# Ledger of designs, part 24: miniprotein binders against q56419

Target 1, 326 residues: q56419
Amino acid sequence: MEGRTLEEVQEEVFKRHGVLVPKKELEDLAKALEEAGLLLTEKVEARLKEEEEKLKRERPMRLAGLSYPEGEREARAFLEAFRASYPGEGEEARVLLMPHLEPSRVPEVYGAALAALEKTPPPERIYLVGVAHRPLKEKAAALPVPFQTPFGPALPDLPALQALDALLPFELFNTPLAFREEHSLELPLFFLKGRFPEARVLPLLVARRSPELGEALKVVLRDFPGLLVLAVDLSHVGPRFGDTPLTRTLAEEARRRDLGFLERLAEGEPEAALAFLGANPTRIDGVEVVASLLPLLRERKGKVLAHRLDLEAPTLSAVGAGTLVL

## First folded at step 16 (miniprotein)

Design kh6
Fold by OpenDDE base, fold request of step 19:
Structure kh6 (fold): chain B 326 residues (1-326), chain A 104 residues (1-104)
Amino acid sequence: as target 1 above (326 residues)
Amino acid sequence: SPIEEAKRLIEEAIRLAQEGRLEELLEKLREAIKILIENGASPEEVAEIAFRLAMEFVRRGAPPELILRLIKEVGRAAEAAGASRETVQRIAIEAYERIREEVG
């Protein structure tokens, strides 16, 4: 609808689908899109500008009371319950791959991440690399502001962020609006902040593979040591993602790809992990993140702690999630 | 030669740094880098500019954040001059490493 009249949209829908959508329904849709900030109108642009100005100060919680508790006491109980959902022990992490999927879908996978964090000495800083589910101006971005959590704000490591920006051939601090609703950072950050309340954070998003990011981070991590966290999901299969409904065959293929990817990462062979996926027909979410961080993942041996392919029954679709320690 | 001109501009930039005239310094820096990039200077040669300026800043008690800003501005100038992203990053990393070795 951007730049088009409702009449033009109505005509397009009619031409494409042979359906005349009532103007009222289009108006309701336009209103809903405006309210959601998905329709570029003057009003939406003004709102986006306001939201961008807010994001210069802090990133508020979006999923508090939905995906996790808003209150600190309840949030601590939530962490303990998730940890309890994983019966195993963790290992010390220098690199942690963990999901960003809705926590309730894969509690034991988050539990495995918490188990790893229990064995990890408190880092000075956390490099939190998520997946951009919205377009970025550049291949990667950072937001150098506090992220709100039930445990208090996750404060940015400004010196390390500045060093990273200096070593990148593009502007790191781009597309602040992409962070507004990005769950790939917010959900993992809940667990990370809950475990390491004093750690500063570098909230990073990757939209497309950036070898430059990995090279820059290699230097920065030397001088600004910390925990590297890859907040990524694995396979996305089924009707929501353009496949047929989940079958045993499709689920087995998704699991094979997820585990094959994670195992090769655990062996310190990230290039082999990427090559194993080929065209990525099961749509592993973390591919662009891993491809960006190759210099940091090479020759690091680790362990897969958990994996789950979680069925979304209403859509007969599934998403893979895993926890890997390096 | 174009390289000699770039060197002169760098010396002017150093003087401007000494005077605290940062905006004018950046102008001279951009011009110098443009000349270097257009004449096929290596990333290491361009990084030397950043290093020399950084050493002047360090002598004046500049905080690390200002040094990092200088490196970033050198990279921006190289990009504006048409350097590839690879070249820009090599310049930045080389400058950073050299500065780090000297300052600690």
Scores: ipSAE 0.765, ipTM 0.910, lowest interface PAE 0.5, mean pLDDT 89
Fold by OpenDDE base, fold request of step 19:
Structure kh6 (fold): chain B 326 residues (1-326), chain A 104 residues (1-104)
Amino acid sequence: as target 1 above (326 residues)
Amino acid sequence: SPIEEAKRLIEEAIRLAQEGRLEELLEKLREAIKILIENGASPEEVAEIAFRLAMEFVRRGAPPELILRLIKEVGRAAEAAGASRETVQRIAIEAYERIREEVG
């Protein structure tokens, strides 16, 4: 089987998706790995190449059967149970901030997100902005492929993704391997796809604040309207994150920061939300995402639907999670 | 003038587009953008070049995807010529908005 040349793959991706993936990015990644002293064995390179080629086609589920059910019927029952865990009513969302934490840890927070989605008309597309827990070549990235879910594949909105790429001063379609195991997209996407099975998705990751992303998305959202979802966690405190074991004082500070952040976002003041955190001593996960999306969050008023600081007892650490509608 | 040379290169790029020679078109485009950036052209002047070429593509029935690619390539060329990321984004947005206003 004559191996498709990198050029043929580029041409096929271009023909299908209108995107030229530069050859140079693979070389730069290899060089960066070499410079980092990570001698990728030929086996690791071959495996990475294989995984990258797989990610050119689809992003498979990684957490099915672990964090959520793999089967559709069981997955629907899972959604219903999570919705039931939140006793309140939702509000229509144009922007939804929701967690990406392990769902079982904060069921009512995901339940609040589902409650909001119940009041939200089905969007044509979902801009799903997660947090990169792995390094990206650029400050932000997208993966323009189907994401597998128990409800079927979440299909990419290729036209909107291409428009976004065109308006960015960097290559949007970078670091595909960062998406392979990124739970910040997979977990929220389960809930989103379950509620909006026909919506296209723009899977986005932010590693560092990118004002350019917000400016580009402002234009794209005008011409390609949809639901903006910030898939972010809040405070990360305790030994797992470099603190002492969780104390009442530390928990109160984490809650204060989480709620103060969310409330300022709910008031349409994202800059004030960032300023309130300062050096972010409780390590709110969503800071770089919010900082990237300022133009989209300004003047949008909304409501905090849920918040929880969840104790991870084995590590005496805690993670904040919240649901905000704008 | 450098601007006249850039315009000439764009006219060559348009001819190459007519022949389906996209790679060569992009080469001419990159050269034109390089000249503009190196000679202190404004983002609006660079965007105008992109707009003119895009209008030719539209007249030829080019799909929106090709127009977006053109905008992206203009940005890449500007970056390669030493433009700041801010400048590159301004070029891209300006080109996009002009094209949108004209095509609907």
Scores: ipSAE 0.773, ipTM 0.912, lowest interface PAE 0.5, mean pLDDT 89
Fold by ESMFold2, look of step 17:
Structure kh6 (fold): chain B 326 residues (1-326), chain A 104 residues (1-104)
Amino acid sequence: as target 1 above (326 residues)
Amino acid sequence: SPIEEAKRLIEEAIRLAQEGRLEELLEKLREAIKILIENGASPEEVAEIAFRLAMEFVRRGAPPELILRLIKEVGRAAEAAGASRETVQRIAIEAYERIREEVG
């Protein structure tokens, strides 16, 4: 009964069903539905509060047995298989861009990330920056708790997280529930923890461009050196994302946008990479992360190791994924 | 005058910091920062207050966590007093850099 008076609803019911329902009975029905909705809302809110309290202590695996194996032995074999999917050699990364798309859909792209990690000295900590898929109370957020993996818990770097929070003009620890099912952190973390079992993690999410995050991270990374990981996907095209069904032409445009973006990042020109996308017609989801982290990306040259625009056949849609080292 | 009141509050906060009385100084600090922001203090001037207070805690052997908390509280006070988020961040970074330079 949204945006309508009871009289309008009564008239519509009569037109469509031939029944005149007295206004009083419509009021009683609306109140009963409202009360039932309030009770369901209270149960859901209580459950979410319980989940929020649990997330203040740890972040459990959500995708074990679905996207990667639960057991450590099987998880090791899984990593090895993904590395083998990329026959090339990696390069040392100070900054790594890698996807968060379902790993089985882009195995060589994750394999390229593993190849880069293979060449990268084990860092003391990893700044893992994902894309918030649920609303945040601020432009960015962190969750300073252990994240469970098949390789053991990925422990938070609490001193670095506290420093980051202190240098932001907003509360960094603002939306624990946004991390509950956030695959943009969990999927890359599986690969990172498997390769760097001793590294601590700063699990970060970006919802909207935050220049403040980049300025603060520039200072924090200087004093708390580590590996910066941008866990982002690239183009999103097709009906699932508001386009016509995927055509060869749309796919070629998405690949062009993905590669042009990555290549400009690889040249140390993140502003040019963003400008190249303009209105972002293929919806590259890394834009907000890159735009937040400009001070950390400028003048860092590197190489694109892999790219795939992966077809999602049931939806006639596609998602781009890439691996970039800087 | 507002400036004289802010000076009084800052001197009291410094005394409390010298005695390690963090919770009591936070009330004085918030009030002083409010007056300063309302009267056009620069980010550097506000950061100097955080630096002076931090040095008292450093002298007492305070852990880095307490120093970072102090920086955060100064930023919160500036935000509550109506400073823009850009100004709040400049205060915090300036204070952090000053403290880092002295403590090494």
Scores: ipSAE 0.853, ipTM 0.942, lowest interface PAE 0.5, mean pLDDT 91
Fold by OpenDDE base, look of step 16:
Parts: structure tokens; sequence; C-alpha cells
Structure kh6 (fold): chain B 326 residues (1-326), chain A 104 residues (1-104)
């Protein structure tokens, strides 16, 4: 990956091996290489600095033409197909938990999210809380710039972001490079922008549980009302994550953990949901996000609309995804 | 008392605000907060200082963005003075709520 974008590496692997490596795998690899200090050449540093300067202005699409269509017309058809993949009806959401997994892996789960959004009055703003797959300088971060989508730019709510920053005991606007390739925001944002084109967005990342974030957001949401979206995946099991190959027993345990977590959230008991997971042996991705947002999830009753444990056949691993409305 | 000294510094900061000397105002603010934190002032006492300055800014037609920046600077000053993150957040929220009640 030395000096190359993840897209360039993905393209190279595709060209060489005929396999489209999921961007997340490349991200994990990039992270591992960065942590090992193997990617930090002068050329890479210069490029990162250039990318950081660009991120001061806008966040470009990184997954357009890969995970979703780049063109607006095709993007709209994509949304309709995903909605069609979920046969049920949604419910009005004040809080929406949805996946950030590659959309093609769990279409009906994204379809359930779209179904919920159909029943949701257009919000003035969307608080989009994703998972940081790269290190942050702080427990959480925001990027106060437009995010490009096939439906036009998702514009930041600067007043609400500034209010949030003011109420945090750390600098909210940190680690802009963590947003460059973060799919946990980009993928959900595609669906959200497609459904609510006029909504402003607060793109937030959580790396570690931050009770301070939940307390600040509780105040901000009062004065700046909007839709809260938790863009999180569920269990991660199999060899990619340090387990044996997926078995019926391992899959049943992952499903039990996922559903038990979501059901307790649906009952308005987020602390019980966290306690139910204990040491989180199936590695539910959304734990740090939920732990950060406890004040916003308490006593809210809702419904689990969809769940899937999706097999990644090449690695015999699986990732859980769910859609929850509160 | 340290608290009275901090109050005097805030009065100076208010005068500086009247003169449009924002940087010097922030210096006085930081000094006042440092004194308060080092002498064991409550988050509410520190927030009161922020509130007083904010009211002066509002009276002068300061935009909401400047008030939010003031709250943030108060938090930064408290952290720099050795306040815990919990204390810093309590100061910020208390200041924000008081300001909101007054100018909402």
Amino acid sequence: as target 1 above (326 residues)
Amino acid sequence: SPIEEAKRLIEEAIRLAQEGRLEELLEKLREAIKILIENGASPEEVAEIAFRLAMEFVRRGAPPELILRLIKEVGRAAEAAGASRETVQRIAIEAYERIREEVG
C-alpha cells in the first residue's frame, strides 16, 4: 500500500488476482501497516498532508462505483432496489440503528432502514454516529465539512456541531484523516442523503466509549432536534477475527448475542444490553457507540426490524447486521 | 480572596471586551479560571464567570457563535488549570444552560 490509496490497492488486487477485496479488509490491512510503521514514508506523509488539506474543504466519495453507484439516476435505482429487498413496513424513527457493512452483503437490513425512513418525517438534521476503524486522537471526532454523495453534498450543521464541541471536554474536530476512508459514515450517509436530501448532517465517529459525548448530545439534541443514527455492525466471528471457521454453533451464538443486544435496546435498556454482552466474545462493533449514547437510548422503546448474520465465504467468517428503530 | 481576584479579572475582561480587545480578554479569562480551579472553585462558580462575560457579549450584539466559542475557551482554560474532563464538561454545560435561559 506504500503511497497508494485503498482504491488503488483494491484496483491493483482486482487486476492481479481478479478479486475485489472489500475496502474494509484493505482498511484493516492499512491500519495494521500504519500501526507497524510500514506505511510512513516521506511520500506517504506528503500525500496524507495533501489529503488532510482537502478534507478541510470537503470529504469526497471513496466508495462510489464500488459499494454504490456514482451517478444519481443509478443511485436512485439502487435505493429502490434495496427498499424492495425488505418486504415489511417501517416505523417512525427518533433513533435509528443501522449497519455500515458493505450494502450488497445485507440488502434487506438496509431495506429495513429505508422502510423506517419512509415513516419518519424529514428531519432538519441527522446526527450520524459511526465507528472509527482508524485511531482517533480523542474518544470521538467530527468532520465539519460537506460529504459528497451521488445526491449532492451532505452539508454539515455547523451551529449544532459548534454547540456540541462547546459542551465536550475535548476538541471535537480532531483526526480529519480518520474520516477520509471511513465507510461507517459514507455507506449509511448514501441512504440517508437519498431519503432526506435537505437534512444537514453531523458526521461523528466514536473510537472508544465517551460518556461525555452522550451528555453533550443530550443537551444539543434538545436545542437542535434531529434524527439520531447509530451506524454500527454487530458480531464479528470467524478466522478474520481470531475464531475458528464459522460453524452452526458459532453462528447461533453470534445471532443470540446480536438479537439479545438489539432486543434490550428495543426495550429502552441500553445498560442491560451492554451487560448482556459481558466481555463481548463475538465482538459486537456497536458497543462503544451505544456506551457513549446511553442518555439518549434510555427508556426509549422501539422495534427490531431486521437482522442478518452474513457469511464471508472466502474467510469462513461472518458479520452481524441489524436495523432497530426507537 | 482568590475568588474575588478572579472576579476582578473578569471585570477587566469585560472592559477589554468593550474595547474590542478579544485576545487580551481571553488572557484575563484564562487567568481568572486558573485561579478559580487552583483554589477549588465549584463548576458552578466557574460557569458563573462564563455567564457574566457571555451576557456582556450578548449586550454588545455578539453572535451565538462567539458565545459558544467563549464556553469552549472556558473549558480549555479549566483543563489547562488541571480540571478533570468531568469538571470541564460540567462547567461547559452549566454555563450553556444559564446562557440559554437568559438569551434563549
Scores: ipSAE 0.793, ipTM 0.920, lowest interface PAE 0.5, mean pLDDT 89

Design kh7
Fold by ESMFold2, look of step 17:
Structure kh7 (fold): chain B 326 residues (1-326), chain A 104 residues (1-104)
Amino acid sequence: as target 1 above (326 residues)
Amino acid sequence: SPIEEAKRLIEEAIRLAQEGREEELLEKLREAIKILIENGASPEEIAEIAFRLAMEFVRRGAPPELILRLIKEVGRAAEAAGASRETVQRIAIEAYERIREEVG
């Protein structure tokens, strides 16, 4: 009741409907609604607990039939179509930056990632670092379970995950529900598993920059070599993101910010890349991941393979996506 | 004194490790680390304790996951005793590196 007294509600009901409802009946109704709300809350809590228990065993596909095909044959054809969207050649990656934006919106950017993977020897494991879109209990988290894909389960690298957890000053396995719908892992993983079906995965999320994660990963990657993947998007501009409507000037600035960021990363200068963004006025969401992983990015030179600022005409907004190999 | 008590607890934890009594040694280890942190022990001193215990596990053929658990438990104990997260991580990495250098 929108801050109203029962008397005010009673008076409005009479005014609109010609019925005077006794105050006690309104009080009884309010009490019953409160009790019903408590029951709904208990059911929601039980469902979340059930989902959390399921996530302790596996992480199922959430985007099959929406963002990519569910069947393996169709999924392979889907990968080939994306590779064909990027006619260039890739380069070997020890570190790969790729997007997590809806694949059909930036097909050549995902195609560039596939081109890089073609030049990359199959790794024993993939460190897949996404951006948490739900709160985490800590700055970063992992979920040490199989992630289902159309190409079969992506199995976790449990020894590497356990080493990583041991070297962090916080519990790495801390927020299973944050992984339930996390597309920043699921979408890149589809492409990675399709190209490297035997690689194990370390599915990692960053919510807030964690220098501790970077220090620990430097040690773990030395002893458990693999492909490091930064699954991040770039600029977010326009009304969907609390900005003014997208203009040519704002779009040009977003592109300049995206490319300047990527180019500085490609020079092995991640601190300079972060400094270039300053307050991050175009809201590049890769900054928290880059800021966490500085020890792994310093002095590692590479190349920007692709970039696209994806225009969302209905929302007058745009999101940047890029592919960088180091 | 607190330091002498911590040394006795560590010696007992080492004996328990030699006997393969993992849960009992963790109790002694947690208490010893608490005393050491409260009395200004360096991260290197605490990492040395983890290293000594790990070497007993290695001699008994313990799997690597037990060694990683030991490192994590030392970090947990240090954090519980009030060590900063930076200090906890220094302890864990130092212990890991020392163990790695000894066993390859």
Scores: ipSAE 0.847, ipTM 0.939, lowest interface PAE 0.5, mean pLDDT 91
Fold by OpenDDE base, look of step 17:
Structure kh7 (fold): chain B 326 residues (1-326), chain A 104 residues (1-104)
Amino acid sequence: as target 1 above (326 residues)
Amino acid sequence: SPIEEAKRLIEEAIRLAQEGREEELLEKLREAIKILIENGASPEEIAEIAFRLAMEFVRRGAPPELILRLIKEVGRAAEAAGASRETVQRIAIEAYERIREEVG
């Protein structure tokens, strides 16, 4: 482009590749390169600064005072109480699967996660992969902004997020509104930030299985090492989810599916875990996340620390939750 | 040949990079990538182009963030040229790995 107009480049691309790249896309690319500082011009620097300032925008707490305490002192006491609810000891985690369900419903499962985190050296960064309960424009998304917690802001790892975006065949930074009220990140992040106050975070959401995400993360994790956290729930059964009221038979099937899934993951066989679920008749929430992260889960052996199928009595429905370390 | 034309565009893009004319560079780059994709260039060949441009940016003192952005832009250009998402990702990963090996 050293003397070519965007029109000339467009024409050349068209001539060479038969693809008419819209001038706007070329402008956007040029602008993006300029913004990335490729031009090393004041304009590029100014755009980079503008992008940096935009990335400084914070995601406020939505569930403070509801699901967890807003005050730091009370929040610390909350963590201690949850840890105390799990009578066992944890194991060091390189990968942690934990729930995102309302903490009060499954305290011992969160307690097991805290027990694992006690045995885990403080990571430089946490890859926090949640479930999108709202539609995303792409199969996955990230929000590259600070997340507020009672322990202070969880700061994004911008370099690692940029590397991840560069290795994805889609725009990673999409659908920011999906993050605004997404509890699948906020609830786990409370526990993670409380345990690792200095860790940077990569807040990720998966709406649909993205093998591309797993391949990209495999590369990124090599150069930007950190703790991988899968914030996923397990079975969803009962009237809220289209089933009959919870029966012994339905509960046993949900537990069987949950434990069979987790055990196969613990053996380092994520494909077998997915295959075991088949059509996923009990609606395990974490399926799309696991399917996206297969390269990172293969051949990793671990341990199931906790599992619970929690009854929501008003709806006669139940949700499975588990904690797995790898 | 279309491939020779793409190569000429890349060389021109490199010159534009050296002159700090990024908008023009991106235009040439997109054009070149389009030609290459349409003519059956491998992901590795496109990644090589990204690598060569990245090295010019490194030489000029571009920060790592700019290099990552270049990779992303190459991917966008490939997608715009009709490359599959699989192809786009292969280009990006290959370019990234080559750049990483060279600059650390």
Scores: ipSAE 0.796, ipTM 0.915, lowest interface PAE 0.5, mean pLDDT 90

